# Ledger of designs, part 30: VH-VL binders against tRNA threonylcarbamoyladenosine biosynthesis protein TsaE (tsaE)

Target 1, 162 residues: tRNA threonylcarbamoyladenosine biosynthesis protein TsaE (tsaE), of Nostoc sp. (o52749)
Amino acid sequence: MTIDQMTIDQMTKIFLADKESTLNLGILLGETLTAGSVILLEGDLGAGKTTLVQGLGKGLSITEPIVSPTFTLINEYTEGRIPLYHLDLYRLEPQEVLSLNLEIYWEGIEIIPGIVAIEWSERMPYKPSTYINVLLTYGDEGSRQAEITPFNCTISDLIATK
Key: E = the ipSAE of ESMFold2; O = the ipSAE of OpenDDE; V2 = 0.75 times the mean of E and O plus 0.25 times the DockQ between their complexes.

## First folded at step 18 (VH-VL; framework fv_lerdelimumab)

Design f5 (from e6 with light chain G94S H96Y; at its last look DockQ between E and O 0.77; V2 from the best seeds 0.76)
Fold by ESMFold2, look of step 18:
Structure f5 (fold): chain C 162 residues (1-162), chain A 123 residues (1-123), chain B 109 residues (1-109)
Amino acid sequence: as target 1 above (162 residues)
Amino acid sequence: EVQLVESGGGVVQPGRSLRLSCAASGFTFDSYAMHWVRQAPGKGLEWVAVIWYDGSRKYYADSVKGRFTISRDNSKNTLYLQMDSLRAEDTAVYYCAKVPYEDKGSYTHFDYWGQGTLVTVSS
Amino acid sequence: SSELTQDPAVSVALGQTVRITCQGDSLRKYYAHWYQQKPGQAPVLVIYGKDNRPSGIPDRFSGSSSGNTASLTITGAQAEDEADYYCSSRDSSSWYLVVFGGGTKLTVL
């Protein structure tokens, strides 16, 4: 870890009243984020990680169905503004993740840069030097909360709606 | 200074086996993924297989899956291709090739190639 | 199942610019890599990724991509550029697999 990755002052909490709110947060991120962005998604089963990625796709103008790649590991979408690379690490052990060299998806050498969205990022034994962490937690009355923590990047002005 | 030297090619009958070797020098062999690529006489390049730097993952082209086995011995700086159930269409020059980055098994472009070894499968 | 398609032959006059193309679905998400092969020799990497040129490759070689098409451009073609050129990339459905185009024979007139 470098000291640049400790940006506690940039965390933003967003109330998500319902599934549509989670979708709209994803839309905002998909419209806003640039190629090479990495989103690490955390949260319990059913907390809304896949719904947020579906919002990312909509914000990118992707009309194909977006489904969690739990069994395929990676689904890749080229229809939209920039590519969307959707990963789900649920079925992988941390050593298996390490050996895949998933950093190829954001380093821009062999793979055309896009937005990388990683579900179950807790399975990663390492983190990129630049990413956005989104923790989804349950709240009251079926609501959710998103805790958005940028690491070595800034998004606070772009998510002013809470 | 990087050298890759293939050996073990020759003429064999259909249905027989051959084992190719690729001797590596001039770099830290156990840090690089290695690939086999073949070229039938007068034809284009065809990718065959990859093995990751630590041997943890192996992948094959559909045309050879189930018949060929890629392996490596990092203590001997040697890459292998065991070719079983050989067919006439396996006739080719076989090249070994390396990726350019240490500890990066999933890379797919090759900065150094061997000179190749010819395998001829005929009756 | 995946294909990278190249024209089998292209000609260029000495000193002129030529573009060799490679098409495939995988090129919408993966860069192409380009290899030069002269008769009786192993391939040599000339361009990889977006437009990266390995050390020792002349700066008259460049790469580009758009949509599902990648191109190798040689500006000011020289006699020694006469060779077969192959594009390569990842398989569109299995990102850890490699595919090659059929090759383009470049003739310098």
Scores: ipSAE 0.784, ipTM 0.884, lowest interface PAE 0.8, mean pLDDT 89
Fold by OpenDDE, look of step 18:
Structure f5 (fold): chain C 162 residues (1-162), chain A 123 residues (1-123), chain B 109 residues (1-109)
Amino acid sequence: as target 1 above (162 residues)
Amino acid sequence: EVQLVESGGGVVQPGRSLRLSCAASGFTFDSYAMHWVRQAPGKGLEWVAVIWYDGSRKYYADSVKGRFTISRDNSKNTLYLQMDSLRAEDTAVYYCAKVPYEDKGSYTHFDYWGQGTLVTVSS
Amino acid sequence: SSELTQDPAVSVALGQTVRITCQGDSLRKYYAHWYQQKPGQAPVLVIYGKDNRPSGIPDRFSGSSSGNTASLTITGAQAEDEADYYCSSRDSSSWYLVVFGGGTKLTVL
């Protein structure tokens, strides 16, 4: 597969004081993003990637517990406003990621479009044409920072609603 | 032209083993995930197993898990189904089927099917 | 494992429209695929995904989905359309499993 040339929109940095802040960011994303949206999550272990996805679920009105898909690779939640597909590439080598054909989740051929959240997205050998990249980093005193970068899309509306 | 030809079917007693083969041609075999699907006489289709194009992943239906083994030899363009501990309920025509896309193992629709090979398990 | 349910039999008059429906929880997140099977023959893919028709399949075949259901519609049924039709999708319990419906026998009157 080939990677399409992507345009990069302005990066937005968000201070996350605590876990709740991370969750709230997820909630906002879950409330605002539409079916077909792809969120690529980067950050060290414990940076809050799963917490953010939990927020996504909450924003989508998913009530069942959202857990890390590290072992299962893919968790799918359908009780919300739109489906949430939660993927974790932590345990996978690039070749293994390739074999999973992740694009099936945003191509809309076999899988009903929803929000796709991919943890450890840096391990992807290819990326979709349109996505939001979220880099979570550690801050001082247990805080975090989210760097949100849209690719071939805009997050202006998202920021405006925050 | 894509061709899938199953073989190895026959009559066996319960508890015995049988190995099915599917000879593939007309496409780049080692680039496609392959599936087994079976159909009991007068019954519906039942998915049996899948193997990734590179053999890296295998998954089975609960009804055959622990008894059947799917495998492939890409150098021979051949798909296999090793069936152990056969039961009467395993009696079926066994089809091999391919997914339509290269290097996309997770697809679940099948664009080509073989004509099937009959496996009869009876005492 | 998840289940897909179909009516065991339906009938349609020549030239009329018939809809075969498939229902299951997996269809809330996965599109259904449809196969036609005539007696003594292997299944043939007639619709896949949202509404994709393979080459060689007549345009009278179409697919749709809603909620936990998927439907195969034959608009202007022909005599040769008499067959068993199976829906299929990913299993709701696991992304890597495949499930089939029980099949629907279509009689063309």
Scores: ipSAE 0.723, ipTM 0.880, lowest interface PAE 0.6, mean pLDDT 93
ESMFold2 (binder alone), look of step 18: mean pLDDT 91; pTM 0.940

Design f6 (from e6 with light chain G94K; at its last look DockQ between E and O 0.04; V2 from the best seeds 0.00; counts 0 for: placed apart)
Fold by ESMFold2, look of step 18:
Structure f6 (fold): chain C 162 residues (1-162), chain A 123 residues (1-123), chain B 109 residues (1-109)
Amino acid sequence: as target 1 above (162 residues)
Amino acid sequence: EVQLVESGGGVVQPGRSLRLSCAASGFTFDSYAMHWVRQAPGKGLEWVAVIWYDGSRKYYADSVKGRFTISRDNSKNTLYLQMDSLRAEDTAVYYCAKVPYEDKGSYTHFDYWGQGTLVTVSS
Amino acid sequence: SSELTQDPAVSVALGQTVRITCQGDSLRKYYAHWYQQKPGQAPVLVIYGKDNRPSGIPDRFSGSSSGNTASLTITGAQAEDEADYYCSSRDSSKWHLVVFGGGTKLTVL
């Protein structure tokens, strides 16, 4: 490649035949991702965002139930290999998200680094300098597609290590 | 030279009100979240309240929620604590304290403190 | 203060190393911050976050954390280090709220 890919890696599309496929993608990420990782999740209601986070938890060896934090905004889990910070911005407008100052969850100054998973991340008016964007869309016969776009990181190395 | 100077403390009867002020200088006041922390005589530190740099969010300890109101006037570089329905257990030295980062209201450690103002609530 | 537990008192011989501990469920996900308070004075921040030392704080002060425990370590303790020490962090369920430990009186022998 003639292009320096340190800042932007190529998007990867993954076919997800069923709910179990979505869960298994989450498990792979949870087993592999390091502390300080941020996953931004996009997609309509029912597209599988919470199922992916449940997979993350399973990959981290979290046995507590992982449920959508739509009303609590943030659910935090410390049982596993590293912390899981599960955020859901569904009920917020971008200006409300701005006022929350959520970057504290990945800046590593006051909050112990873990995996940050943000549902409805399209509500964010700002992004971390390093993250993985996952767009979940509907497909045929109950299937889904995951479009995974890393920013200032690589996904292929994560998968190969696993 | 960052300075925080509290005022407005005094002796009051239970059920009365007081308003504390914290005059800030030596930094851009409207960029920093501000907190109140109190300490009863001979006791430990107890967090009271926070107001974010832009006033967009305010949070209170359960012990004061509904009775105390934190506010700020960024044009006067002044933080306030309105204390209503005072109780004997509110007797304390009240400190104002600042967060060290500009435009980061969610941070909760304090690099500068005032010297405090004493509030005594007694019959 | 029910969330963060500190021993009420510890002692150290002059020139020796001491650790002051702070325990609570909040500390599994949030770093502790440490304040020194001498009689009649306002608290002074000595350590924040993982192990950050504000300007003007001696190198003998350091911080660490593991599990639900944070520690303030003073190596080569000096007479001037005799003070009350408070840890603080975030409320375990309301991340924007602040909690303090009960404080530890350090005596330098």
Scores: ipSAE 0.776, ipTM 0.882, lowest interface PAE 0.7, mean pLDDT 89
Fold by OpenDDE, look of step 18:
Structure f6 (fold): chain C 162 residues (1-162), chain A 123 residues (1-123), chain B 109 residues (1-109)
Amino acid sequence: as target 1 above (162 residues)
Amino acid sequence: EVQLVESGGGVVQPGRSLRLSCAASGFTFDSYAMHWVRQAPGKGLEWVAVIWYDGSRKYYADSVKGRFTISRDNSKNTLYLQMDSLRAEDTAVYYCAKVPYEDKGSYTHFDYWGQGTLVTVSS
Amino acid sequence: SSELTQDPAVSVALGQTVRITCQGDSLRKYYAHWYQQKPGQAPVLVIYGKDNRPSGIPDRFSGSSSGNTASLTITGAQAEDEADYYCSSRDSSKWHLVVFGGGTKLTVL
């Protein structure tokens, strides 16, 4: 794997008034992202990472309930427009993450390309050359904020429709 | 307290059918996926089938696919396993098991097991 | 279907540490769960999601993973730990399915 210089596009901050807003952001991402897309999710426990992924699934027309992979590691949903690979790295040590060979999920060689959503992505010892970083933080009165940063890609059109 | 009580086991001849039941209590039954796991005498555990919380999805082990049918009646808090075309190798204690969280089927570990019901298939 | 392999039998002296290992392709991408089964009893969950311990399970039980393996470790084995231990995970070919290892009989000496 070659380490390439990454370009960072401008961060976009989105106010999320409630759980439904978070879900809707996910839906938008699920409707617009293409196979091979990687979403790295950061945020404290309860920040809405799984909710956003549930939105992704809905946007992909996945009918199977999307739930946290906390005790599974990875959930694979293949019935949608494109596959959704939902990972949770919360319980993994850095060396264990390396052993997962995460790149297989977005390289499209061994596994059918889809959307890869990785919770607790801050535990990743390396990151893909192209991805969207989503930081979810708590706001006042149960609200959230999403800080979306594209790396070597753009989501300007996607955000404009939000 | 969570309770799972299997019933319906017995001795049957090969080719016959048998229906097992699992009566559940102590939790919101209709919010949990349920599983069947069996164990042949002196052998290991073998996963048999799973059914979603609402019965919308079912999956089976290859060894029983096409012969066994998992179902549930949430109004009765009861899980079922219809076993058709029984074979000698189906002889086992059959356990019903629940997942620990209301995850609608995402988890595959079991926090509670019944005591099992013995099914013996012999001529 | 996926396969999980375990040693059929292991032994440990009282107070000593024993590791029971499970191996299979499923473990490369799915967490393992572990069950204890004593004669004439139903299985009991002792570790889930790699290294989580249910309430009521002694802290001498722990779980770990490496590559295509998962391990259950008993640190300071007690006589009551003598039992069959089964690993379990999702099926590598279809994650909706569940697979069990062949089980390991643990003898406490």
Scores: ipSAE 0.797, ipTM 0.908, lowest interface PAE 0.7, mean pLDDT 93
ESMFold2 (binder alone), look of step 18: mean pLDDT 92; pTM 0.945

## First folded at step 20 (VH-VL; framework fv_lerdelimumab)

Design g1 (from z2 with light chain H96Q; at its last look DockQ between E and O 0.85; V2 from the best seeds 0.81)
Fold by OpenDDE, look of step 20:
Structure g1 (fold): chain C 162 residues (1-162), chain A 123 residues (1-123), chain B 109 residues (1-109)
Amino acid sequence: as target 1 above (162 residues)
Amino acid sequence: EVQLVESGGGVVQPGRSLRLSCAASGFTFDSYAMHWVRQAPGKGLEWVAVIWYDGSRKYYADSVKGRFTISRDNSKNTLYLQMDSLRAEDTAVYYCAKVPYEGKGSYTHFDYWGQGTLVTVSS
Amino acid sequence: SSELTQDPAVSVALGQTVRITCQGDSLRKYYAHWYQQKPGQAPVLVIYGKDNRPSGIPDRFSGSSSGNTASLTITGAQAEDEADYYCSSRDSSSWQLVVFGGGTKLTVL
């Protein structure tokens, strides 16, 4: 499915007063999202992308420390309710991303479906057919804002239990 | 019809080098990642190495890293395995194998295998 | 490098069901693929992913996974199913690497 064929749902804006708020948003997502969910994370350095993923991990009951995969590119956590695949494309150009075939993480052919969280997703030359986009931006006084946009899904669709 | 034909196997002494080839036909070779897998006589399968469709990425098993080099010539539809500093434990039938998807270098299941070529390393 | 472990040998009566199991940490996040190998022949892919059969593979072959295990099940074993079976997956230590199990010799009685 091409981008122009995708349905864009209404964007939801969430105020994040502090780091804890960002973490809590992640926790909620980790508790509700089902296997096969893809979260694309955008935002400047320090906007809280990793913090949100840490929340995801917590929501999934992952006790292992979740760290930035900037250098490892991919961190995989399997001790939670479902697997968490944490990707960071910060160091990669779109062409390099293409060569990695990141789709293997959501296609369900070789990798067991879990939650895929991709930092710096704007570097992706292609998107999944279904995903949630989360844009984190800086606010005043150290606050942040999350803009959540479902693509070809609703938040409720993604939180449905199988 | 997809065909993979390995060649270059033989008997060599330890410390010597050998270069294996895999001639591919029946598919768009330059669009598929290729792998080497080996099997010691009477033993199981052991993954050796992978090369991306365009040669941009290569990965090796620890057992051969630093000694073996995987490469390809897409103009000749040929996969290679340069084996240096050969050891007795490298004795095996060497198979070339292809992944099933075009441009999907990261996939790791193999839909086609060659017949294999035997490499024997002995004094 | 991570490891996948298999029983070295199992047997099944003709027409009966047999399950070959593979175990390893990589299977917690990666699906196992299964290869059949008969004497003097190259391996043949019989199951990949969750439970996918390549074209030409009989429907008596099926795959499953649970926890850190994966299983190949042959429902109604035939004489021609006698072979070595290998599981394979990505390496748990590195998604770029591939690992094979030790193989299971299946005897059909």
Scores: ipSAE 0.809, ipTM 0.904, lowest interface PAE 0.5, mean pLDDT 93
Fold by ESMFold2, look of step 20:
Structure g1 (fold): chain C 162 residues (1-162), chain A 123 residues (1-123), chain B 109 residues (1-109)
Amino acid sequence: as target 1 above (162 residues)
Amino acid sequence: EVQLVESGGGVVQPGRSLRLSCAASGFTFDSYAMHWVRQAPGKGLEWVAVIWYDGSRKYYADSVKGRFTISRDNSKNTLYLQMDSLRAEDTAVYYCAKVPYEGKGSYTHFDYWGQGTLVTVSS
Amino acid sequence: SSELTQDPAVSVALGQTVRITCQGDSLRKYYAHWYQQKPGQAPVLVIYGKDNRPSGIPDRFSGSSSGNTASLTITGAQAEDEADYYCSSRDSSSWQLVVFGGGTKLTVL
């Protein structure tokens, strides 16, 4: 599979019928995204944020268990194609997030670049210069939707066509 | 010119306390995270502690956790290390060191170091 | 906590190239930083991150990393390069903590 580039100028929506659909979206992103990519995840509990990150890990060929870092704040995986840095900001207020200087994970000065996946990213008082925002919401009859908004970057045509 | 000047070292008995100071000049002290690093005589460098620019976060090496307290007074441009329950293995030259970026408490490389102050814990 | 391992000593002939190596689990996810220390002096940062040289550091100093290993390379070694060299990085178990390698004494022959 090859990555086709396109210009994305606004949010796109895709339908997620079940947990496996969410996992497969993650797998595609993990196979496709390059080091330095930041995924900002939003959505209520149970909307599929951690499932998406588990897919991301599978796409990176990580076999270690990927679990929510709600209490650890950050889980770091070096097994796969590139590092995966999995953050969960649930327990933090925006000013606490600001004081952590989490941008070290994508600035590439001290931390080896990888994919950064941030759950509860609505707690961030600032945005990176490049990111993909993914809002996961419940749809009708138990389905889910992913609202994907790239900023200053490109995503594959497979994602953008939905 | 950035300058960091440590003081407060000396000879103390085990179990006693000592407070080190680091006087900073030539930069906006309250915008930079500060660290303590020590070096036992004839030995390598050992990281001790960090305090973020606003004092909001402090982290310690396991070897000193619970015994040492890092602090700062931004109105005096001074970094402190309170050392309690001192042990012979705390004998070292103590350096203060500066992170190179404003508002970046999480960075861990140091562009400026003081010349150090000697702490000797014996007898 | 994590451990950074350096060889305790290495030699280089004047004008030749030498590599100083630092190994540890932290280096799979965090770059090493390199400090030069001459007797009786404070450490001086010579390389940080992947291969960043602070202003005033000669271009004969360079850094590299691969796997769990970081290296400091000095090409065309000079007498004034004789010093102890330390790598540092973040603790593998806690990213807010710093660890240093044990140091490498470089002798310029």
Scores: ipSAE 0.779, ipTM 0.883, lowest interface PAE 0.7, mean pLDDT 89
ESMFold2 (binder alone), look of step 20: mean pLDDT 92; pTM 0.948

Design g2 (from z2 with heavy chain S31D, light chain H96K; at its last look DockQ between E and O 0.67; V2 from the best seeds 0.76)
Fold by OpenDDE, look of step 20:
Structure g2 (fold): chain C 162 residues (1-162), chain A 123 residues (1-123), chain B 109 residues (1-109)
Amino acid sequence: as target 1 above (162 residues)
Amino acid sequence: EVQLVESGGGVVQPGRSLRLSCAASGFTFDDYAMHWVRQAPGKGLEWVAVIWYDGSRKYYADSVKGRFTISRDNSKNTLYLQMDSLRAEDTAVYYCAKVPYEGKGSYTHFDYWGQGTLVTVSS
Amino acid sequence: SSELTQDPAVSVALGQTVRITCQGDSLRKYYAHWYQQKPGQAPVLVIYGKDNRPSGIPDRFSGSSSGNTASLTITGAQAEDEADYYCSSRDSSSWKLVVFGGGTKLTVL
């Protein structure tokens, strides 16, 4: 895979007071992101990565319960506005991740484009040419913070209305 | 020129074992995942198994799981299929096939196929 | 494992257009790949992904998808197009597995 020069856009920080706030952020992303979008999720255990993806699902009108793919590695949901591909790299070393060829999910060759959400994306040995990075961190009193950084895109660039 | 040549086919009795080979040339064999696909006489294609380029991952169709073993020797540019506990329904032409991209073990379309080797399981 | 279903046989007049359809749950998330097989020969990839033709495949071959279906279309069928056509995709139950359709025998009249 060719590594293109990446442009880092300005980071946006969002305060998340509770789990519902995290979910709502996911919903917004699910409602606005277009097919082919890749969301890379970083954060410690319990930071709300799965909750965010659950929000994505809701935003996509997925009714099937969205669960952590820690053991399955990949969960795929097709009943929404566009497909949601939920990946969790928690159990994998970077070399193992490489062998999975995750790019198949955003290349559009074998897999119908959708939203790709990857938990524990810091384990990826390489990144897509275009993606949104979301770092979830713990705040005080159970709050969270989301740091959203677009790479080679803006959030608006990933928003489309059909 | 890419070439895949299957061998090892023949007639065997049920319950017996057979080992198929696929000799690869014309490409960097150890960079590509390889697959086995079979076709019963007068029937359709059936996917059998896949092995990653480095042999790190192997997956099988349910119909052969526990009985067949896919392997490879990259030093010999050869793909293998060990078939144990053979059944009449295993009778087929067995094809080896390669994926189109280096290091892309997850891809599932095949750009090159061998001519196949016939395995006949009969009492 | 999931299944892909195809009509066992279809016919097309020389120079006319024919569509071979594949149906299955896997096609909701995976593109279908299409193989042509002539008697006594190994399969040949004719379409993969959304609508990609390998080198050497005539442009009369095209692919499409909708819902849980995928289609191979031959626009202006030629006599040499008479063959069996198989669709294939990842298995809906597992991204690790591959599945084939039952095949469609195309007769060119």
Scores: ipSAE 0.757, ipTM 0.885, lowest interface PAE 0.6, mean pLDDT 93
Fold by ESMFold2, look of step 20:
Structure g2 (fold): chain C 162 residues (1-162), chain A 123 residues (1-123), chain B 109 residues (1-109)
Amino acid sequence: as target 1 above (162 residues)
Amino acid sequence: EVQLVESGGGVVQPGRSLRLSCAASGFTFDDYAMHWVRQAPGKGLEWVAVIWYDGSRKYYADSVKGRFTISRDNSKNTLYLQMDSLRAEDTAVYYCAKVPYEGKGSYTHFDYWGQGTLVTVSS
Amino acid sequence: SSELTQDPAVSVALGQTVRITCQGDSLRKYYAHWYQQKPGQAPVLVIYGKDNRPSGIPDRFSGSSSGNTASLTITGAQAEDEADYYCSSRDSSSWKLVVFGGGTKLTVL
């Protein structure tokens, strides 16, 4: 799998030949993203959102299993380099999401900053001021495509300094 | 000035019920989540329950779940704790406490506390 | 576990620095909040989150956290700082619930 360099404030399309390619994209993000990063994941069932988060966990050196928190809503992992907060909004309507006050996960007031990964972020009626949007779509022959759009940030701004 | 005043404490026998009230003033009560916290004599603080600003969510400590009910009347700026099936271990000073952020029920630190009201459960 | 553990007592000489610690699994992902309680009085919030000090709290109070441990530091301890100190945070398994430490009695010598 080949990952082209991202450009500042511009969408980047990445071809994902298979599940391993999706995993490797996640690994790269988990190795490089800094505490306070928010990843908003969009795409249909089976498009690879959970595989990407499993890659994030591997890139963070998390060894415990990472599963979609479809029913628990939030799974939290503290084993790795920085915390991983894994949210899945699949079962929620936007007004239910609003009532949860999820912004606590990225505001850094009560919750220690980590990487926030939100599956089914289409359900959010609001977004953080800074985030990375990843839209996963089906392609030909079992492939996927990732459309990565940084909002009010660049990848270099999200990488840990030094 | 924010004020929280608990009332309704007293001496009750085990198995009886008691309702506590917390009168709020000095802020827009219906914008804030409210909590109950108790402290047995000579012991530490124990969280009891929360109700979110609009009453949409309520959560309880395991020690009181099924016996206590938190509620609020936003038209009267009053928080309530209905305590049923009281036990000796429920003996405590009961405090109401306010979350500092309007419209944010999920925050869990308290910028203002009431003076407390004593509940004694004894035969 | 969702338990927050504090030493039951700590002493400090007047004008010296003291740290009161709080340990628990919750503190790997949630900041602690710190309350001061004097006899017969309600608790008073002195530090919340990483190191936020409410208005009216002296700047000798500060907070820190690392790993599963949070600390309240009082620099230049004063006689009026003699009190019980409680940490609180979220339950490790139920993020909507609150837990308190057992409290630390600070004696200013």
Scores: ipSAE 0.809, ipTM 0.894, lowest interface PAE 0.6, mean pLDDT 89
ESMFold2 (binder alone), look of step 20: mean pLDDT 91; pTM 0.939

